Miniprotein binders against CRAL-TRIO domain-containing protein C365.01. Designs and how they scored, part 3

Target 1, 355 residues: CRAL-TRIO domain-containing protein C365.01, of Schizosaccharomyces pombe (q9uuc2)
Amino acid sequence: MADIPADRKKIVQEGWSRLFSDIEQPSYIQKFPSQESLYVSFFEQCAFDDFDLTLLRFLKARKFVVTDSSDMLANAIVWRQQANLRSIMVRGENGLNQNFVKASMYFIWGQDKKGRAIVFLNLHNFIPPKNTKDMEELKALILYAMENARLFLDSEQNAAKGVLGLVDLTYFSRKNIDLDFARVFAETFQNYYPEILGQALIVGSGFRMALFEGVWSIGKYFLDPEVRSKVTFCKPAQVSGYVDSKYIPLSMHGQFDETKLYERAPPETAGIGKPENYEELDKEYVDAAKEFIRLTREWIYAAGKPQEAEIEEKRKAFKYECKKLWRKGVALRPPNIYQRLGLIDANGHVDWSKA

## First folded at step 10 (miniprotein)

Design f1 (from e5 with E52D K60I E64R)
Fold by ESMFold2, look of step 19:
Structure f1 (fold): chain B 355 residues (1-355), chain A 82 residues (1-82)
Amino acid sequence: as target 1 above (355 residues)
Amino acid sequence: SEELKEEIDKLREEVEKLKEEAKKLGVSPETIKELIRKLFELLWKLYRILKDTGDPELLIEIIRLMREIGKLLEELYKLRES
């Protein structure tokens, strides 16, 4: 586990202190079916890589204003429960609308030249929702995708702590445009998964790019200025400056054909987790969340005192155990396509040699 | 269709009117706020036509207008921040 940057220690302590106070309020607890479900949601939101890095992402997203940042994280913890993310992930890919899955709207594979995982965003394959049911089914697809993307954000394997989004406009047309969904996507991404995007390349030329730019005149205002600043418009020929040719899609005159990976992937199997396995996991998540809170309050109290270093080492070791425990929960679910292709191993680690 | 072409012409005229208003010296914060609101209304109208049109030349004009409004909005937001 990496150390908290020295210049960020105090604000991380303040952020946790405020969050713990807020989530202990009866009015907050009542938003959950039980206090146990609050702790489960807290753990699932924060423990996937490093609790403190999760908080730092929310701090960065709110320009290090502690109250705004802790409120944002507290809202994300509630949202995770209300969106029923556990159910989406337990149902797996087979539980999603298969017309949307077959459209191949996104895929994650390989690293860019900065070592960031590449997220292929095949916008020219996007199918707009026709009604509120379609909207909910598309939302489930993006939540499934974003939760799986968290496995690629392991700070020990991805020092940049972000992804490269590669947006493909090669066959983009009016049929692929839905600003109502674009707003839903933008709100979900930036409110609940902040500071995951390192850069987005909007790749196209001619009329396709002009069409996108026209709609971007509205869509850019769905995004915070910081997220907008990560968007780069480029032509297919310029993509080689960001990624090696083996990861440049066929549509951009490269060698990468994600359909061959879909064809080779073993079929999704049922998850190994039974109800009693999730009951036991939830008890472990609750215990771990409570221990993290206890250790963190000790850490805050010890700030500037002789015992601080010892408590910091205990917190560091405990966060690593939490990271492993979160991946134990991932292992109970139907394996995602990256696990089935061997890109993500049984411990939830990415093997970049397989990409 | 001809009806969409006429609607686009009316929207083009409104864009030119709002551009003139935006260039006036000493424009108030309230006027900037109202210009931004009107420009977004025009963008959303153009977006709805964009989704409905099958005519490639109308589509080109819609895109041109949307990009022009987009540039004006960027200028107004910068002015609002001052």
Scores: ipSAE 0.799, ipTM 0.932, lowest interface PAE 0.6, mean pLDDT 91
Fold by ESMFold2, fold request of step 21:
Structure f1 (fold): chain B 355 residues (1-355), chain A 82 residues (1-82)
Amino acid sequence: as target 1 above (355 residues)
Amino acid sequence: SEELKEEIDKLREEVEKLKEEAKKLGVSPETIKELIRKLFELLWKLYRILKDTGDPELLIEIIRLMREIGKLLEELYKLRES
């Protein structure tokens, strides 16, 4: 388990104290079907790696202004429930629009030279939505993709705690452009999955790059300045400075052909989770969320006192158990393509040797 | 084609006028806000034409104008921070 940087312990304690006060307000609780669903959403939002590292991502996204950061996280907890994320993940890939799935609009595979998971953002395969229904189905695809990406952000397996987005413009054209979707993607990403992007490479030259830059004149303003600063425009020849040739696409004279992985992947099977399994899981999530809050308040109270070290040890052990409990929920769902390819094992851990 | 070319020429003329207005000394925060609004309006018009045009020469000109407006917007946002 990764530790909080020593110089950030106090602000993390302040952030949790503020968040716990906010989520206990009746006006906040009333935004959920029940208080139990609030705790389930809190757990699902925060426990995938480490509760404190999740808060730290929101603190960074708001420049360590505690009130803004805690509000942002509180809003993400509400949003998770309102977006029906559980239902999307329970239905799995087969529950998504199959034309969008077959288009292969994104794929996650391998690590860059900093150890970040590589996300191939296949804009040249993007199918613009024709109507409101298409937009909602694309949004479900985005959410499915982003929730699965969280499995690659385990701090014990990804020390950089982020992803490298790779955008290959070689075959990019006007047919792949929809700024309404681009806004939805940007807002979802930066508001609810903050500090996941380590760097985005926009790779191309000539007319393809000029076309992208033209629409980027609008699209960049969908992003806050910190996210914009992570976008790098480069030529194909420069990609080898970021990514081993094993993971550089064939279009850039590398060795990576994701179509071979799609061809090899076994078909999705039904999840093993029945309604009663999710009912039991939710009870475990509620109990774990309440215990985390109790231990964290005890930790905050113990600051500067003799028992602080013992409480920190108990918190660390408990957060590790929560990380396993979150992955118990993953194991109930239809297995994602990375699980079916063997990149993610039965315990929900990434085995990079399989990439 | 001629109708779209005329529209693009009009938009180019508007871009040049807004560039000159942005260069004036002592530009007020309210003027900067209005220039930004007008430039985004032009960008969205160009974007719509970009998606609809089949003419390669018009497409190249639209892209050039959008990139030019993009640079001007960056300058205006920097002035707003001053």
Scores: ipSAE 0.773, ipTM 0.922, lowest interface PAE 0.7, mean pLDDT 90

Design f3 (from e5 with L25R V27L S28T)
Fold by OpenDDE base, fold request of step 21:
Order: sequence, then structure tokens, then C-alpha cells
Structure f3 (fold): chain B 355 residues (1-355), chain A 82 residues (1-82)
Amino acid sequence: as target 1 above (355 residues)
Amino acid sequence: SEELKEEIDKLREEVEKLKEEAKKRGLTPETIKELIRKLFELLWKLYRILKETGDPELLKEIIELMREIGKLLEELYKLRES
């Protein structure tokens, strides 16, 4: 289990104290269908890969300003409910627009030289939305993608933390440019999935790079400074510094044939979870969320007292059980493409030997 | 295509004016903010033209102008933070 860095213990305690105060306010509770729904959303947001690591991502994204960080996290918890993220995940890939799924705009495969999962972003396959319905379907696809990407952020499996975004401009063209969508993507990513990105590589040359740079002159300001600082422009020949040749796309003179991944993926089967299974699991999530809050308050109160070590160990053990409980939710869902390809197991563990 | 070219030429002239204003010494925070705003307005106009144009040569001109504005914006943001 990832321990809280000793130098961050105090600010994590302050962050939790503030968040708990905010989520217990009547005005905040009223944003949810029920108080139970609030705790479910809190648990699903925070319990994976670890409660404290989740809070630390939000803290880092807001330069360790406790108020800004807690407000950002509180907003993300509400957003999960409002965006119907549970329903998107329960419906699976077959519940999404199949034209957008088949376009292969993104996928995750392999690890970079730092051990980060590689997120291939195929902008040349991007189909701009023509109407509000298309925009909603694209949003749902992005949410499905981002929520599945969390499975690659398990601190026990990925010590480097975060993903490498690999944007291939080899076939990028004017038809792939939509700044309205780019804004929605940027806002969704930075507000609800902080610190998922370790680094983004924009890979291209010549006219296509210039085209991207032109629209980037606007689009870069959709990103907060922290996220923007993670974006690097490079030439195809420089990609070998970040990624092994086995994962470099053929378009960049590597060995990786991206097209074969989708062709090899078995069809999505129905999820095993029934409504009653989700209801039972949600009860467990509510109880676990309440217990985590209780233990965290005890831990804060025990600061500098003889019982501090005991409560820290108890809280650590409980966070690990919460992580396992969160994985039960993954097992109920329709298998994502990575599960169907054997890269992720039924419990959401990544097997990098399969990549 | 001729109408689009004329529009791009006008936008280029506006960019050059703003570039000369940005070179002035003693820019106030308010002036910098206004320059940034105007440059973004130009970028969004260029973006709209970029989405509509099918002429490769016009597309190159638009991209070049957008990149130029982008550099000027970066300079102004640095100046604002100093």
C-alpha cells in the first residue's frame, strides 16, 4: 500500500477535515438524490486507488491550497452523479455510440520507459460532433475512457504514477479540429481526473505540426498551468527517448501496429451485475465511506498522542479493504476492451506481461 | 477564395498593429489585458476561417498568422507575470 508521505500528513488531514465539513452541509447534500448517493459517489471517487492518494492528486492540482483542493474534490463528487457516470460504466462500451467507438480515437497499451501506461490519442480518427447529441455521445465516450484509465493508476502496479499521452499527428488534418470539443475535453480532464496525466507528447513535423501549433495557440489556454506544463512537443525521432520501439506506432517508424488491437478484441459481453447486486454493493460503499470518515477523524484527533500509531495502522488497513471493495464494482461491469484483450483481469488488476 | 484572402490580409494588418502596441515600453496591466483579449478575438476569427477554407495556400497563411499571435500572447503573459 502507498503510504502518505510524512511531509504531507498534515495537509492531508486538513484536506479531509475541510472536505468532510463541506459534504455534511445541507446545501451540499441537496445536490444528490439521497445522502446515500453522496457517499457512493464519494467512495467511487476516492477509494481507488487510495483515499489519501486521491486527495493528494487534488491537492497537487491546486498547489496544496486546502480550500481550493477540497472544493475541487467536492465538485467532482457531485459531478459523478450529475454526469450519470455510474450508468455509463454499467452500460459498458456497447452502450456508447458505436461509430465513435469504432473510430479508435484512443486506446491504452503498454508502458513507457518510466513504467507509465501509454494512452495513444489518434486525433486523425476524431469525428467532430455535428450536433448536441453527438457532443453528448462523445462526452460519454471520454468519461468511459477516463474512468477505465484509472485502472492503470494503481500505485501498487504503477510506481511512476500517471499515464503518457501519445498524440500522433502523422495523419492529422483540418477535419480533426474542434476547439469546442477540445474545451469540453480539457475541462472534464482537469476538473475531475487530476494528476492522471504524467506527460503528453505531441508528436509530429512539418505542416501537420504547424497546424496543431496554430490551434494550440488557443487550445492551450483551456488547460490549467499544471496540466499545460506536462505537454511536450517532439519529433517522431525523439519518441524513442520516451517509449520502447515495441510500443512506438508504425506511423512513427516503430513496431507497434495499433490497428490490430481493435481487430483482436473479443466482443463485449453483458456485465454480470444485476440491479440487486449494485444495490447491495452501494450499501457496502455507504458503510465503508462512513467508516473511513470516522477513522480519519479519529486519526486527526490522535495527532501527537500515544494512540496515533495504532489508529494510523487501522486506517491504513481499512483503506486497503476499501480498494478491494471498489474493485468489486469493476467485476460487475461489462468487460472493457483491456479486460477483453487480457491486459486487465476481472478485478481490474493490470497484467503488463500481456502487453 | 478571394474574399477569404482579403479577410486574412485585414486580420494580418490588425495583428501587426497589436504587435507594435505590444512593443511599447511601460505597458500597464490593463493594457496587457486588453491586448491579450484582442489577440484572442483575432485567433478565433482565424480559427473560423481555418475551418471553412479548402485552399492549401490560405490554410498555410492562417496557420502562420495563428502561430505568430500565439507567440505574441506568450510574451504578453510572461510580461503580465513579471
Scores: ipSAE 0.748, ipTM 0.922, lowest interface PAE 0.6, mean pLDDT 92
Fold by OpenDDE base, look of step 10:
Structure f3 (fold): chain B 355 residues (1-355), chain A 82 residues (1-82)
Amino acid sequence: as target 1 above (355 residues)
Amino acid sequence: SEELKEEIDKLREEVEKLKEEAKKRGLTPETIKELIRKLFELLWKLYRILKETGDPELLKEIIELMREIGKLLEELYKLRES
């Protein structure tokens, strides 16, 4: 597991101390169906890679202001439960609106020249929601996608920081523009999935680029300055500087035929997890969450004491076991498209040789 | 179509007025805030027209005007942070 940078150890300790104090408040606990649900949400939010790396993402997103960072993380833990994200993931892709799934507005495939997973964003396939029901279905699709994107962010498998967003404007038009949806997307991304984006490339030219730039004059202010700083505008000919030709879309004069990706994917099978399996797993998550909190408090208390090194090693080992425990939850879910294509196994290991 | 053109022409005139105001020396933080607010209001009006228009020429004019306002907003935000 990745070690906390020595210069960030104190801030991480302060962040955990503040978060633990906040999540133990009656007013915060009341936001959940039960205290157990709180710990499950906390575990699912933080344990997917490394607890401390998760906190560091929130710290970075708030310029290492401990109060802002802890509040942001606390809000994300509540949101995970309130958005019923578990239910979305348990239902799988087959539980989503199939018209929106088939539209293929976004998918992950391949790595860029820096080793970052490439997130293709095909805005030309986006149809603005006509009603509240469509909006909710689109939100569910986004959440499903973003949660699956976390599987590519495992620090032990991918040393590269974040993903490359590749926005293709080749077929972008006025009918694809919805700033209300763009706001929802931006808020969801930046508030609940911090530091996932390494860089975004807006790729286009001529009128289509100008059209996007016009709307960007408003939409850019939906993004935090940190996220906005990661956005780069470029021409199709400049994409080769970031991505190998095998992953450049045909629309950008590359070799990648994105249409074949979904066509070759086996159908989604039912998840193997039964309600009883999730109940058992949730008990393990609660116990692990409580133990992580205990070990972290012990670690903070041991600062500058002889026992500090021993507690650090114990805590490091425990975080690794928590990562494995989080992966048990992935194995219960219906297989996502990346699992069906053999890019990710049931344990969440990525095999880039399949891309 | 004619009504939309007239509306765009009015919005262009308003943008030019705000652009001249933004060039003034000694802008107060309050004045900058108000200019930013007014420019966003104009952008949102243009966005609504953009969503409704079917005329390609009007669409080009709207986009150009939105980009111009966007540039002016960036300048004002830089000025506010200085």
Scores: ipSAE 0.748, ipTM 0.922, lowest interface PAE 0.6, mean pLDDT 92
Fold by OpenDDE base, fold request of step 21:
Structure f3 (fold): chain B 355 residues (1-355), chain A 82 residues (1-82)
Amino acid sequence: as target 1 above (355 residues)
Amino acid sequence: SEELKEEIDKLREEVEKLKEEAKKRGLTPETIKELIRKLFELLWKLYRILKETGDPELLKEIIELMREIGKLLEELYKLRES
């Protein structure tokens, strides 16, 4: 596991101290169906790929202001429960609007030249919501997508920070523009999945690029300045600087046929997890969350003391076991498209040799 | 289409006025904030027109105007941070 940078240890300790204080407040606990549900949500939010790396993402997103970072993380933990994210994930892809799934608005495949997973964003396949129901279905799809995208952020498998977003404007048109949806997408992404984006490439030319730039004049302000700074506009011929030709879409004169992936994907099977399995796992999550909090408080208290090295090692080992425990939850869920394609195994490990 | 073109022409005139105001020396933070607000209002009007129009030439004009406002907004934001 990637160790916490030595220069960030103190701020991570401060961040955890603040978060633990916030999540122990009665007013915060009351936002959950139970205190156990809070710990489950905390564990699911933070334990993968690493507790401290998760906190560091929130810290970075708030310029290492501990209070802002803690509040942002606390809000994300609550939001996971309020958005019924567990239910979305347990229902799997078959629980989503199949027209939106079949539209193939996004998928993850391959790695860029920096080793980041490539998130293909096919805006030309975007179907604007016609009503509130469509908007809620699109939100559910985004949540499902983003939560699965976390599997590609395993610091042991990908040393690179975040993913490469590849936005293809080749077939982009006016019918694909919806700023209300774009706002929802931006807010969801930046508030609950901070530092997932390493870089976004907006790839296009001519009128379609100009069209995107026109609406970007508004849409750019839906993004935090940090996220916005990761957006790069480029021509199709410049994509080869970022991505190998085998992963460049045919639309950009590459070799990657996106249609073949969807056609080859086996149907989603039912998840193996029964309610009893989730209940048992949730107990393990609660116990692990409490133990992580305990160990982290002990670690903070041991700062500058002889016991610091021992507790630091124990805490590191425990975080690794928590990562494994988090993966048990993935194994219970219906297999995502990446698992069905063999890019991700049953335990949620990425096998890049399959891409 | 004629009514839409007239609306775009009016919006263009408003943009040019705001552009001239933005070039004035000694802009107060309040003035910059107000300019930014007005420019966003224009952008949203143009976006609505963009969503409704099917005329390719009008679309080009709208896009160009949106991009122009976008650049002006970037300049004003930089000025506000300075």
Scores: ipSAE 0.731, ipTM 0.917, lowest interface PAE 0.6, mean pLDDT 92
Fold by OpenDDE base, fold request of step 21:
Structure f3 (fold): chain B 355 residues (1-355), chain A 82 residues (1-82)
Amino acid sequence: as target 1 above (355 residues)
Amino acid sequence: SEELKEEIDKLREEVEKLKEEAKKRGLTPETIKELIRKLFELLWKLYRILKETGDPELLKEIIELMREIGKLLEELYKLRES
């Protein structure tokens, strides 16, 4: 596992100290069906790919202001439960609106020249929601997408920070514009999945780029300044500077045929996990969450003491076991499209040799 | 289509007025905030028209005006941070 940078150790300790204080408040606990549900949500939010790296993402997203970062993380933990994110993941792709799934609005495949996973954003396939039901189904799809995208952020497999968003404007039109949805997307992304985006490329030219820029004049303000700073506009001919031709879409005169991936994907099978398996796993998550909190408090207390090194090693080893425990949850779920395509194994490890 | 064009023309006139106000020296934080608010109101009106219009020429005009307002907003935000 990646070690916490030495210069960030103190702020990570402060961040955990604040978060633990916040999640132990009766008013916070009351937001959950049970205290156990809180610890499950905490574990699912933080344990992958690493507890400290997760906190560091939230810290960075709030400019290392500990209070803002801890509040943001606490809110994300509550939101996971309130949004029924677990239920979405357990139902799998077959539990989503199949018309929206088949629209192929997004797909993750390959790596950019910096080693970041490429998230293709096919805005031309986006159909604006016509009603509240459609909006809720799109929200569920986004959550499913974003939660699966976490699997590509394993610091042991990829040292690169975040993903490359590749927005293709080649077939973008007025019919693909919905700022209400864009707001929901932006808010979901920035509040609950901080620092997943390494860079976004908006790729287009002429009228289609101008159309996007017009709407961007509003939509850019849905994004926080940090996320907004990661957005780059470029022409199709400039994409080769960021991505190998094998991953450049055919629409951009590359070699990558996105349609073939969806067509070739085997159907989703039922997850192997039964309710009893999830209940047992939840007990393990609760125990692991409590132990992580205990070890982290012990680690903070040991600062500058002879036992510090021993506690650090114990805590490091435990975080690694927590990562494995988190992967058990992935193995119980229905296989995502990347697992079905062989890009991700049953334990959620990415095999980039398959891309 | 004529009604939409007239609406766009009115919005353009409002943008030009706000643009001239934004060029004034010694803008107060309150004035900047108000200008930003008004510009966003115009952008949202233009967005609504954008969603309804099928005329390619009107669409171009709307896009251009939205981009112009976008530039003004960027300038005002820079000014507010200074």
Scores: ipSAE 0.742, ipTM 0.920, lowest interface PAE 0.6, mean pLDDT 92

